# Ledger of designs, part 8: VH-VL binders against q9umr5

Target 1, 268 residues: q9umr5
Amino acid sequence: SYKPVIVVHGLFDSSYSFRHLLEYINETHPGTVVTVLDLFDGRESLRPLWEQVQGFREAVVPIMAKAPQGVHLICYSQGGLVCRALLSVMDDHNVDSFISLSSPQMGQYGDTDYLKWLFPTSMRSNLYRICYSPWGQEFSICNYWHDPHHDDLYLNASSFLALINGERDHPNATVWRKNFLRVGHLVLIGGPDDGVITPWQSSFFGFYDANETVLEMEEQLVYLRDSFGLKTLLARGAIVRCPMAGISHTAWHSNRTLYETCIEPWLS

## First folded at step 1 (VH-VL)

Design c15 (framework fv_acimtamig)
Fold by ESMFold2-Fast, scan of step 1:
Structure c15 (fold): chain C 268 residues (1-268), chain A 122 residues (1-122), chain B 106 residues (1-106)
Amino acid sequence: as target 1 above (268 residues)
Amino acid sequence: QVQLVQSGAEVKKPGESLKVSCKASGYTFTDYYMHWVRQAPGQGLEWMGIINPSYGDTSYAQKFQGRVTMTRDTSTSTVYMELSSLRSEDTAVYYCARYSSTFPDYYYMDVWGQGTLVTVSS
Amino acid sequence: SYVLTQPSSVSVAPGQTATISCGGHNIGSYSVHWYQQRPGQSPVLVIYEDSDRPSGIPERFSGSNSGNTATLTISGTQAMDEADYYCQVWDSYSYVFGGGTKLTVL
């Protein structure tokens, strides 16, 4: 009897991307009930993250209710940010392991082909003008755009990431922190060869300073202030860091060695 | 019907500046980016740059960086292309063309303006 | 910067099949678009995404793209098809056009 696993996909993704992950879980933990959520697939993944959080919340409530011993979350890429918000807004979640697969936890500051498809004139240096507008904040990608050269605009305009990271005040911040701290384990996975998440250390709560020098989690104000509980979780021994080289962004859910090393141990 | 209507032909002297307009109709102006492409007499098509008409963000071909400026006026659904320090080699037909794309990352030009002939001579 | 190579001219008899090539290193990994330009007129998109036709473009027009060569094929070529044809790709830095191919129907 293993705890049920809930999988949340990423940007321009769908449940089909996780077929290998499901095979691995079935081999090592036979009988595990795995639910891959078929919400906000493909282009619908561009909808505002708070809208996605509401939809995923409605889907996970009955699954958690049927599993009094708890559940595990595996959340890929953008899905990792959805899961962070779920853990904060749900005052009754029973998540044991939250496994974050290469998610931009401190945000994204990289010039990618997917961004150029949506915003053809985009460069990382000018995307702040689009993303930090009311129109831009209607796109999920802009909800976690974090320009280190315009941190004042990020703090004022980000409707999602700055709030869930406690970088800007919110009336619900104390409740969100209390709820997030109910998680059993925060398992962070990512690596230097991802090629999409920029900087890749964003998956481990590291990020660029104003000179584009990466500062690790322990040097971030959100950690030092314990804004949503990272310092408390680390002190509790509840944060697991599992970096792995040689894995591209679309391969995190289909690499057996990664699964055995970073995911399998946390699926009790 | 989607239509792009450009300003009329111009004759310029070397050293002057050129400003060509492109008025859009038949679709939501701010939903589509706009390209500028030129064609010198008897030559092929040469991409100059692209503009986001919603926010004014631009990206220019390296060859034109520093001489070209693209702007828009959302109240008139019009895009402008300004080229400074004109030379005889800038004699060309200048086209605006609507950006279109299909995921994943297939960028093309689906509707073109009629073109604006610009002659640069002494 | 990426370079697309087209033949300067292609000649075909009326009713025969015309083929116009567009060469580029590993062009099969790019999406190729094709434009038709008749004398004194604006370019018209005839093929996008290697092989798709816009509404209003005759079935005679088709495209393919593999390896180092993309091809525009015009079956049952008519006098009205006489024009310059340009291939185009998006590369990381720019929108790249081929040099153009003049199709003559004689």
Scores: ipSAE 0.005, ipTM 0.430, lowest interface PAE 14.5, mean pLDDT 89

Design c16 (framework fv_acimtamig)
Fold by ESMFold2-Fast, scan of step 1:
Structure c16 (fold): chain C 268 residues (1-268), chain A 123 residues (1-123), chain B 106 residues (1-106)
Amino acid sequence: as target 1 above (268 residues)
Amino acid sequence: QVQLVQSGAEVKKPGESLKVSCKASGYTFTDYYMHWVRQAPGQGLEWMGIINPSYGDTSYAQKFQGRVTMTRDTSTSTVYMELSSLRSEDTAVYYCARGQLVEGYYYYGMDVWGQGTLVTVSS
Amino acid sequence: SYVLTQPSSVSVAPGQTATISCGGHNIGSYSVHWYQQRPGQSPVLVIYEDSDRPSGIPERFSGSNSGNTATLTISGTQAMDEADYYCQVWDSYSYVFGGGTKLTVL
């Protein structure tokens, strides 16, 4: 009776992280078929995002084909970017609710422990030297590194985020936009106490300008130009914003109040 | 200096089609949505639909689905609303209105309105 | 579909405060916009996002929205305020207008 749910994890993550989310879904929507994709787990989450998109695409096609009433996506952190690309490259997706859990939709610009594991001597101010090289673009985290002080390098070197956001032209942009617009609901979740996603408003398509002042989604050129359909989705009533304070990055998928407030209503 | 100028009054017969134009000036045409709203004589305002002038994407009220088509021409900063299979109850003043984005809550108010186009549908 | 209910008419003496209600189920969770329409003229946005005023709208216009009722308040009502007033919300895929209230200043 409930539509199947597909879960896509984040950086250095695996399906095990979602055990609490699965318990919540089972309690409120018993009988829901939930598939947590066991692809690109742990260190494999560092592989280029386009490689991950291809692998996840192959995994979701048969699930979507068996669910003619539609499916829901719950995509966490980096996984939210994978799901953005899936919705754009799939001509035949039947996604109703795309639930984005604290994903850096406009990119990342912050010093975190995850960054120090990969680049222990780098600071956010000099990571652009690594990320905007051909070698750096072979790492997923660099695919959405968005240095607001080197926006010209981001626009020219980002092989993933700048393209899916329509910030740099691509031959497939019109088709990607058309495909993405088929989504029923875009549910954006995030909050100021996340501690990893920087700026946290990136989860709501806000981001730093050159002075590190956060501009919200409606002030972004991507939104104003409607490059991949955000303005159209908002006018259609299809964007849901659910910010919540007090939740750290690793707790979005294991907080009951968050689930009941922001996720449960969208799992028809 | 921002203004929306609509085409002139029309008299139509049942079964015909209506096409109203709305020419925008004084602002960047592709930065704002355009709504179409109608008002029957002595009645209230009724929303018909919205168009994104930049890409041509549209969303229509369910009552008008299948009968209404909205388009734009970016070279002339003009939006069009076409209503087919006209009936006597389609007699109304048709307005175009610019969609204003409000900060924080992301809802659209309609801040600039055209002068209206009176359409009479009679046999 | 979502329905907004307004009184058909409200009368007020010059200089007195006029209040126009807009009723809707849980309307306090919506953003309410208000339009003024004088006879033979196009609507004019007078309040957006429950309580904000566009540039050029007099400070005597104010709005509030809570529970099941949104309210447009006009303090020190003047003859020029005589018009039809419409509330409007965005609900899912649609923009919904109230039926309108005719304000008479006598």
Scores: ipSAE 0.000, ipTM 0.389, lowest interface PAE 17.9, mean pLDDT 88

Design c17 (framework fv_acimtamig)
Fold by ESMFold2-Fast, scan of step 1:
Structure c17 (fold): chain C 268 residues (1-268), chain A 122 residues (1-122), chain B 106 residues (1-106)
Amino acid sequence: as target 1 above (268 residues)
Amino acid sequence: QVQLVQSGAEVKKPGESLKVSCKASGYTFTDYYMHWVRQAPGQGLEWMGIINPSYGDTSYAQKFQGRVTMTRDTSTSTVYMELSSLRSEDTAVYYCARDFPGIAAAGYFDYWGQGTLVTVSS
Amino acid sequence: SYVLTQPSSVSVAPGQTATISCGGHNIGSYSVHWYQQRPGQSPVLVIYEDSDRPSGIPERFSGSNSGNTATLTISGTQAMDEADYYCQVWDSYSYVFGGGTKLTVL
């Protein structure tokens, strides 16, 4: 039988977004137990990411306990960052495939309608004033705001992303790295036509330098220092990169070709 | 001033269980992971496991899996290590030690408790 | 299951330089930490991340790590340096100690 699949949604999202994904899984892997977590739905997705990590952790523990052969995670958008932290804080996770669907793994630096709704007068150039305040860090989207022109403020004020990426020192980093490295496969999915995740290469651990030139994963200090295990995972053959053009941000979980190419092969 | 203070020496019989405590002071207890390391008489250091004081998560060395349990009490800044089904070869000094990871996650033990001698004899 | 190999003992005359090796496959790619354990005492961190010294550790302690060998060097060795020395690495899922080296001064 197939390992159970746990699905974690994104910003302003809910389990309803994954109805097509569930249909695809049922067609190709009939009998798979798929649990789409109905936590932090809609506006609750704005709560601090560490709070979301705690809630999702409580939900995944019994699922993992019932599946000694392991589980797969499919984590969409912001949910991919929640799953990154879950894999780091759980000493006993049994995740085989961690499938990250267009998640800003190195952060976000781009204007989106979500940000304009929350902060109507903001521009990407001035959002650092809001996000890197104590008040701003109470919003999930600010937890992964990564302004490449104010990297000093990002490193000092980010209460989440800078810590899980090992860009800022944290006492727990050694165990977080050890826990994360238990994962069987890190499957990274994203593409240039996403339109929300900026830069889109953030889904593959690439990101802007101070001149807004994108540097890929292997050029990042986090990779070179092996801060949470990316270099070790790559050397182990455990990182899968699956970029696909022509897919908008809200379509990653509902495109059949994407599913067959990037997701299906990793659902043992 | 960082300090780790362990419970006193114990004498146990085979088949009993051991519970050693380690009280931390001089820093924020939940910010640092804690390890347990033992040393049999005349032998080297042997890693037993690690505990996250914030969430209570643990990871144990394979040799001790099934016999060891690590817990913590955040109200008293204390970690505990319990080892069950004791045998004479479990006679050792048991240490708690604080994990201080660098940015590259190359964890090292920056402060150690004074050690707790446990003698297992019939 | 990664293995660290240390010589069981090293002897040095007072004031001379002691070197203690720690062998491991491709150990130069790991961060190596060193602990000193004096008789009847708890271990003390003397070198971390290959070559860095904690506050309070004398400058005569230094470390290096390349290829398949990490080395702890103690210059101007004193009687108070008599101790067991352990190297340690983190290898993915485990914390691995070397078998320890007894340093004798005299």
Scores: ipSAE 0.000, ipTM 0.392, lowest interface PAE 18.7, mean pLDDT 88

Design c2 (framework fv_acimtamig)
Fold by ESMFold2-Fast, scan of step 1:
Structure c2 (fold): chain C 268 residues (1-268), chain A 122 residues (1-122), chain B 106 residues (1-106)
Amino acid sequence: as target 1 above (268 residues)
Amino acid sequence: QVQLVQSGAEVKKPGESLKVSCKASGYTFTDYYMHWVRQAPGQGLEWMGIINPSYGDTSYAQKFQGRVTMTRDTSTSTVYMELSSLRSEDTAVYYCARGEYYGSGSPWFDPWGQGTLVTVSS
Amino acid sequence: SYVLTQPSSVSVAPGQTATISCGGHNIGSYSVHWYQQRPGQSPVLVIYEDSDRPSGIPERFSGSNSGNTATLTISGTQAMDEADYYCQVWDSYSYVFGGGTKLTVL
């Protein structure tokens, strides 16, 4: 029958956000075992991403072990970065489809109420001062803060995103690339009306240059150098791009048309 | 040797302001965060806030927001903690402490300054 | 706000093992640090990241952390170990200390 589905939530999120997604899966793929991981819920979603990766890793190991035919991951927003790291650090993952729902794969550079709550005197132009410090890197949101005007600081200080993207060298980079390349399909979902992920093309591995002009995935050094396998995955036909307009950040997991178009086809 | 040396004891009246200094030596001042932690007589440790000596960025515990200001002077490797609108409940030993961490882990405090006793009384 | 609970006091005979608990909801998911404070002195780090010892801290100090309880263990307790002991975690919004435990060696 159908492969199990593991769902990883986003910033200040919990399993309750996925009730509609579970309904859709049950309607189209009845009998699918869906596990929405209730780890790092709400405020705990602010903990460092490497800490979250370790916790989620421990939770997914027994699920993957019970499903020798493979599993699917659906990872929302910040959760998509957790799943990126899981695929790299696990020598034995059996993930078929990795479905990334509006996740800032190349980072975030935009004002948000979450940042105002944590750092009330900061705005996007000066948040680099806090985020690219050891203190700031203790907050998940700073782990993927990518200021295009201070790319040198991002490359040096990012303890998470710059490493998993292969933008800064790491001793484990070769093993992480080999592990990531075992994924069957990388399904990228996002859109211009998201309103939170900035630039929205970050969900498709596009990002700002120093002039805030978006360069798409194929123009990124990480793609051109094939740092963690994006070029290889694209060449073997394993990358799926599914942009959709008209969907706000909190609606990606609760829009039926999006589910039918972008998610359902990849849940064998 | 890594060392933090604080300014001397202070006696203040309610409504006044306090400014305590903490001078660092034996390491690169801008490579580590500095924290301020206080301890009322016979009570436990209470975190007040953090300063990044490199950029000057600060974050304060909610209880002290609006009353506390942390600053630094990189030329003298010194951090300052200023607390305004003093009350008798602010009587405490005030410590500076260097923040350390391992990898992506949670920060701990090592070393600590010797402490500055502040007495607020009429 | 996150809360850490410690017993107010623990007494042991010299040479016996002292255990000091630090309770918190799901504390096993946090990294717990421990400080020793002798009367009139500043705190000293004795354990960091649940179980690691700083240079200069005797091997008789050890730590563990799982579920809802972190524990500082002092084997072969000596008179010089008399002090207040504080556990500490970083919750993403703040640094949280336990209320402290007075260790008496009699």
Scores: ipSAE 0.000, ipTM 0.409, lowest interface PAE 16.6, mean pLDDT 88

Design c3 (framework fv_acimtamig)
Fold by ESMFold2-Fast, scan of step 1:
Structure c3 (fold): chain C 268 residues (1-268), chain A 122 residues (1-122), chain B 106 residues (1-106)
Amino acid sequence: as target 1 above (268 residues)
Amino acid sequence: QVQLVQSGAEVKKPGESLKVSCKASGYTFTDYYMHWVRQAPGQGLEWMGIINPSYGDTSYAQKFQGRVTMTRDTSTSTVYMELSSLRSEDTAVYYCARVGDYGSYYWYFDLWGQGTLVTVSS
Amino acid sequence: SYVLTQPSSVSVAPGQTATISCGGHNIGSYSVHWYQQRPGQSPVLVIYEDSDRPSGIPERFSGSNSGNTATLTISGTQAMDEADYYCQVWDSYSYVFGGGTKLTVL
């Protein structure tokens, strides 16, 4: 009688990457129906995040409708941002646990091989020129690029993250907040050895200030203003923080100890 | 009249450098990535690198890193590919190619130049 | 480096269906594009994003992609279809081309 689990993959990823996670779930919660969504796989993961949200929404609606007791979401890397938006735009979601595996919830500001390949001579200090253009915002990775030295450009140009985090006003913000707050548990997972998500504390709603000093979630304006409900969730005891050292970015969905410590307890 | 027009054939000696041009017309030059792909005689297509014409940012395949340089001139809607320390193995047809529009189509080559034959021999 | 494998050649009689495969580990998770190259000419895009056809490409060209194999299918093959065909994917660090398949229409 376990609730169904829906898995949303990350950048340059697909359903085929989650075989170990499925094995772990089957071992500890036998009979759980796990659906790994085969949408926006590989290069398609570069499509604008709002386009991905629409496609994933269409896929999750029938799954949620068949499970009146609720469902769990496990969302990896970029997929965690898709799931953030799904919880806000769906006025009828029945998600119990939203488990975010190393997702850049406050954005990304780091020179990774993904960005180096896509924008090769750009250092993180220069990438704002590309990402904060209308052209750049057609790429998912630019939708969550958050340059702490050009916060004015981020706030005005980000077509996704600044809106979903309530950092820029949107007419639907009140409804999105109400919808997001229906989630049972927000389980945040990440760690210092990830090597891709920069700063790694972005997975826990921490981020750089203008001096590149990391401020934790409770010092963020979005938390203090309760823009989309983080302060309310924390007050309800609904936010779980599960940091773990020694895990690289591509290992969050295939580490048994991580699964047993951070994921297994939230799969009812 | 959307097209890419490349410079003419070149004959080079080992150790020399090559510079091929590719002039774009019929579309907004800065809206599309431009790539360079080569093809040795009787062989398949080999990707060399990419340039963003808007900002000038480049990325090169590891095999060519250190020998290739890509640049652009927005005033003439032209991209350039320079390859140094030429060897006989660099004999190939060199193509510039555009990635499709940066909405839903931007990761395939929808427009190709006519190619530039480069022969490297002593 | 990601590797795409194509047969070196395929032969069909006029009017028959030609099938050209492109093998890659988990290629079904990539978007596959196909190019036609006639001797002495530049490549031409014939299929993009697994199965979509550009304007001007005949309906007899179709594509599919699942598991470890992507396929280009040419129904009612004509003499003008004789060419080299290349599959292509974008992997995180490069644009990867298959080795090419020479289609001969006898």
Scores: ipSAE 0.006, ipTM 0.424, lowest interface PAE 14.5, mean pLDDT 88

Design c4 (framework fv_acimtamig)
Fold by ESMFold2-Fast, scan of step 1:
Structure c4 (fold): chain C 268 residues (1-268), chain A 122 residues (1-122), chain B 106 residues (1-106)
Amino acid sequence: as target 1 above (268 residues)
Amino acid sequence: QVQLVQSGAEVKKPGESLKVSCKASGYTFTDYYMHWVRQAPGQGLEWMGIINPSYGDTSYAQKFQGRVTMTRDTSTSTVYMELSSLRSEDTAVYYCARSLEWSLYPGAFDIWGQGTLVTVSS
Amino acid sequence: SYVLTQPSSVSVAPGQTATISCGGHNIGSYSVHWYQQRPGQSPVLVIYEDSDRPSGIPERFSGSNSGNTATLTISGTQAMDEADYYCQVWDSYSYVFGGGTKLTVL
């Protein structure tokens, strides 16, 4: 009787990372059909996000078709951006709860050890030189790099995030907004101790201004203009915010208290 | 011509600290990540952490977090690994190894130091 | 944490083909590196990025990686190939080594 759950992993991740999440779901909602999509695992997670969206779309279509009462999405880290795009490009999705686990919804601007593996000598202030090149846009992480000091370059060069957030015009924007608005609930999860997502408020559609002061969702231009439906969803009571301290980036899918507080209530 | 030369063997007592050096030559020191890997007698290889010689940024395996510190000196093209609160189970050969810096993924370890045997006994 | 599993030992007669497996969940999506280590010596890179061979490594060494298993293959195995072999991947923020396989040529 529970709706099926589809799980989309993050950067350098795979279905194996969600074994604890599956245990929790099985304990609280026995009989739930959970499909963890085993696509773009490990280094393949660096493929351009539009390529990943196409692959995941092909995988979710038959699952959604078999569940006329709807499905839930649980999308981790970078996977949350894949799911944002899926909800926009699919004219016929039947997603009830979209649960975003610490995903950089407004982008990433952080100087972390993780990023230094990919761009080892680059400070966050210089990463725009790589990411906003055509070569850089062939890598998923650069698709959501959002340098608040070079917003003009971000708007011009971002092949993914600026388009999905309606910050740059696209011919399909009206249809994408209509499709996204069909979602039942947008459940946003994140926290200050994540250590990877920077600013952590990006998971809640907050982001840096040019002075690196975080402005929350309601102060973002994309919200104020309702570019892809955030203002409409909030007015409908469809946005849920569930921040939690003490959780590192790789622990969002394996913390029982987080599951019980932020995820379990939305798995009908 | 490309080589990593490590400091000599050490004998330590439990509770002491260890500091091993690894001097690079034959290439541009700041173009490659440097790693530390250890191997207990008769055991396999265990990754300890990485340092970016250009910026000095480090990342450590969780098992060693709080006990290990990696540093570098660009003027001598040398990296250092310090391990504190030594226990008998820290007896091992400690290796430095380089991987490609300008890589989409951290690369393979193409050049290894000769190893430094550290014996921790009372 | 990601885990790589290797057989503890493999034996082969001189001139025969030796195969050493490295098992990991979806390891085919990772770049696998292989190291050779003789007693008292440092490891030597023999295969990188699944199948590429460093300069100086004999052509009888080859690698493959698909599904849940990466494989190091040594054709025409010689006595000098007797050593411990380790597979390695980079996963998320760290390097993971397999437990090592002792290759005996006799």
Scores: ipSAE 0.006, ipTM 0.423, lowest interface PAE 11.7, mean pLDDT 88

Design c5 (framework fv_acimtamig)
Fold by ESMFold2-Fast, scan of step 1:
Structure c5 (fold): chain C 268 residues (1-268), chain A 122 residues (1-122), chain B 106 residues (1-106)
Amino acid sequence: as target 1 above (268 residues)
Amino acid sequence: QVQLVQSGAEVKKPGESLKVSCKASGYTFTDYYMHWVRQAPGQGLEWMGIINPSYGDTSYAQKFQGRVTMTRDTSTSTVYMELSSLRSEDTAVYYCAKDFTSYSSGWSFDYWGQGTLVTVSS
Amino acid sequence: SYVLTQPSSVSVAPGQTATISCGGHNIGSYSVHWYQQRPGQSPVLVIYEDSDRPSGIPERFSGSNSGNTATLTISGTQAMDEADYYCQVWDSYSYVFGGGTKLTVL
């Protein structure tokens, strides 16, 4: 009787990372059908996010069709951005709870270990030169690179995040907003000890201004303009914020206390 | 020049734990993933797992999940591989290996440590 | 899990061309890497990305990869090339090695 759960992984990740999450769900909601999507695993997670959205869309359609009462999405890290786009491009999704585990919803701007791994000689202050090129936009991580010191370049060059956040105009924006607003609950999870997502408040739609001062969701133009429905969802009571300290980036899907506090209540 | 220097050979009893070190030099330690690969006597190469030396982020082969732990110490440019609940079948040469770490380089291992022979016998 | 199949051994006369195969389902869509391991030594990367040579690897080593078979080719084989050779791919869950091929030069 529980709604099926679809899990979307993150950067350099695969379905195997969710072993503990599956154990927790089975303990608290026995009989739940959980599908962890085995698409764009490992280095294929570097493929452009629009390509990933198309592939994941094809995989979720039959699952949603078999569950007329609805489904839940649990989307980790970069996967949360894939799920954001899925909810916007699908005219007929039946997602109840969209649970986002430490995803850079407003983008990434940090000298993080993953960026150093991919671009070892590049500092965060210079990564805009690579990411905002046509070549750079062929990498998923550059699709959500958001340099607060070059916001004009981000707005013009971002092929994914600026469009999905409604920060730049798109012909489909009105339809994407309407589709996104079909979601039952938007559950945002993240915390200050993540160590990868920078600023960590990006998981809650907060982000740096030009002076690297974090402005929270309610101060963002995308919220104030209601560009894709955040203000409407908040007014509806559909946004849940669940911050937790003491959790590193790779532990969001394997911490029992986090699961019981932030995830379990939203599985029905 | 890139060098990976591993700790010396060990003899262990079944049920004990193994901890092998691999000290890196000649490059920026935190810029490249490090792998652990083992080779049983007369057998082929078997991948055990990968660690991001900067963050400490790990991924392990399914066969070793629950028994292997990989860690690093950035102050000494050293990675560690610990394997618990040792059995005679764990007798092998254990290698650390540096990832080529580029989308275009295809996730190959460009430099290898000298290997650490671990013998597990009762 | 993905499986790579190599012949256990290949024999070749000095100066002749040795070919070592690596079979895998749709392996042509993967990037295949090759390692040489001489007795008592650590593996050495000899080919990466199907056909590229690392610095210091002789031109007589070449690789190809299409369909269900990747191939390491050693032209003008020398006694020093006698070793075990392993193919390797990265699959979404792990790094997969072939079983290894012992090359004998006689």
Scores: ipSAE 0.000, ipTM 0.404, lowest interface PAE 15.5, mean pLDDT 88

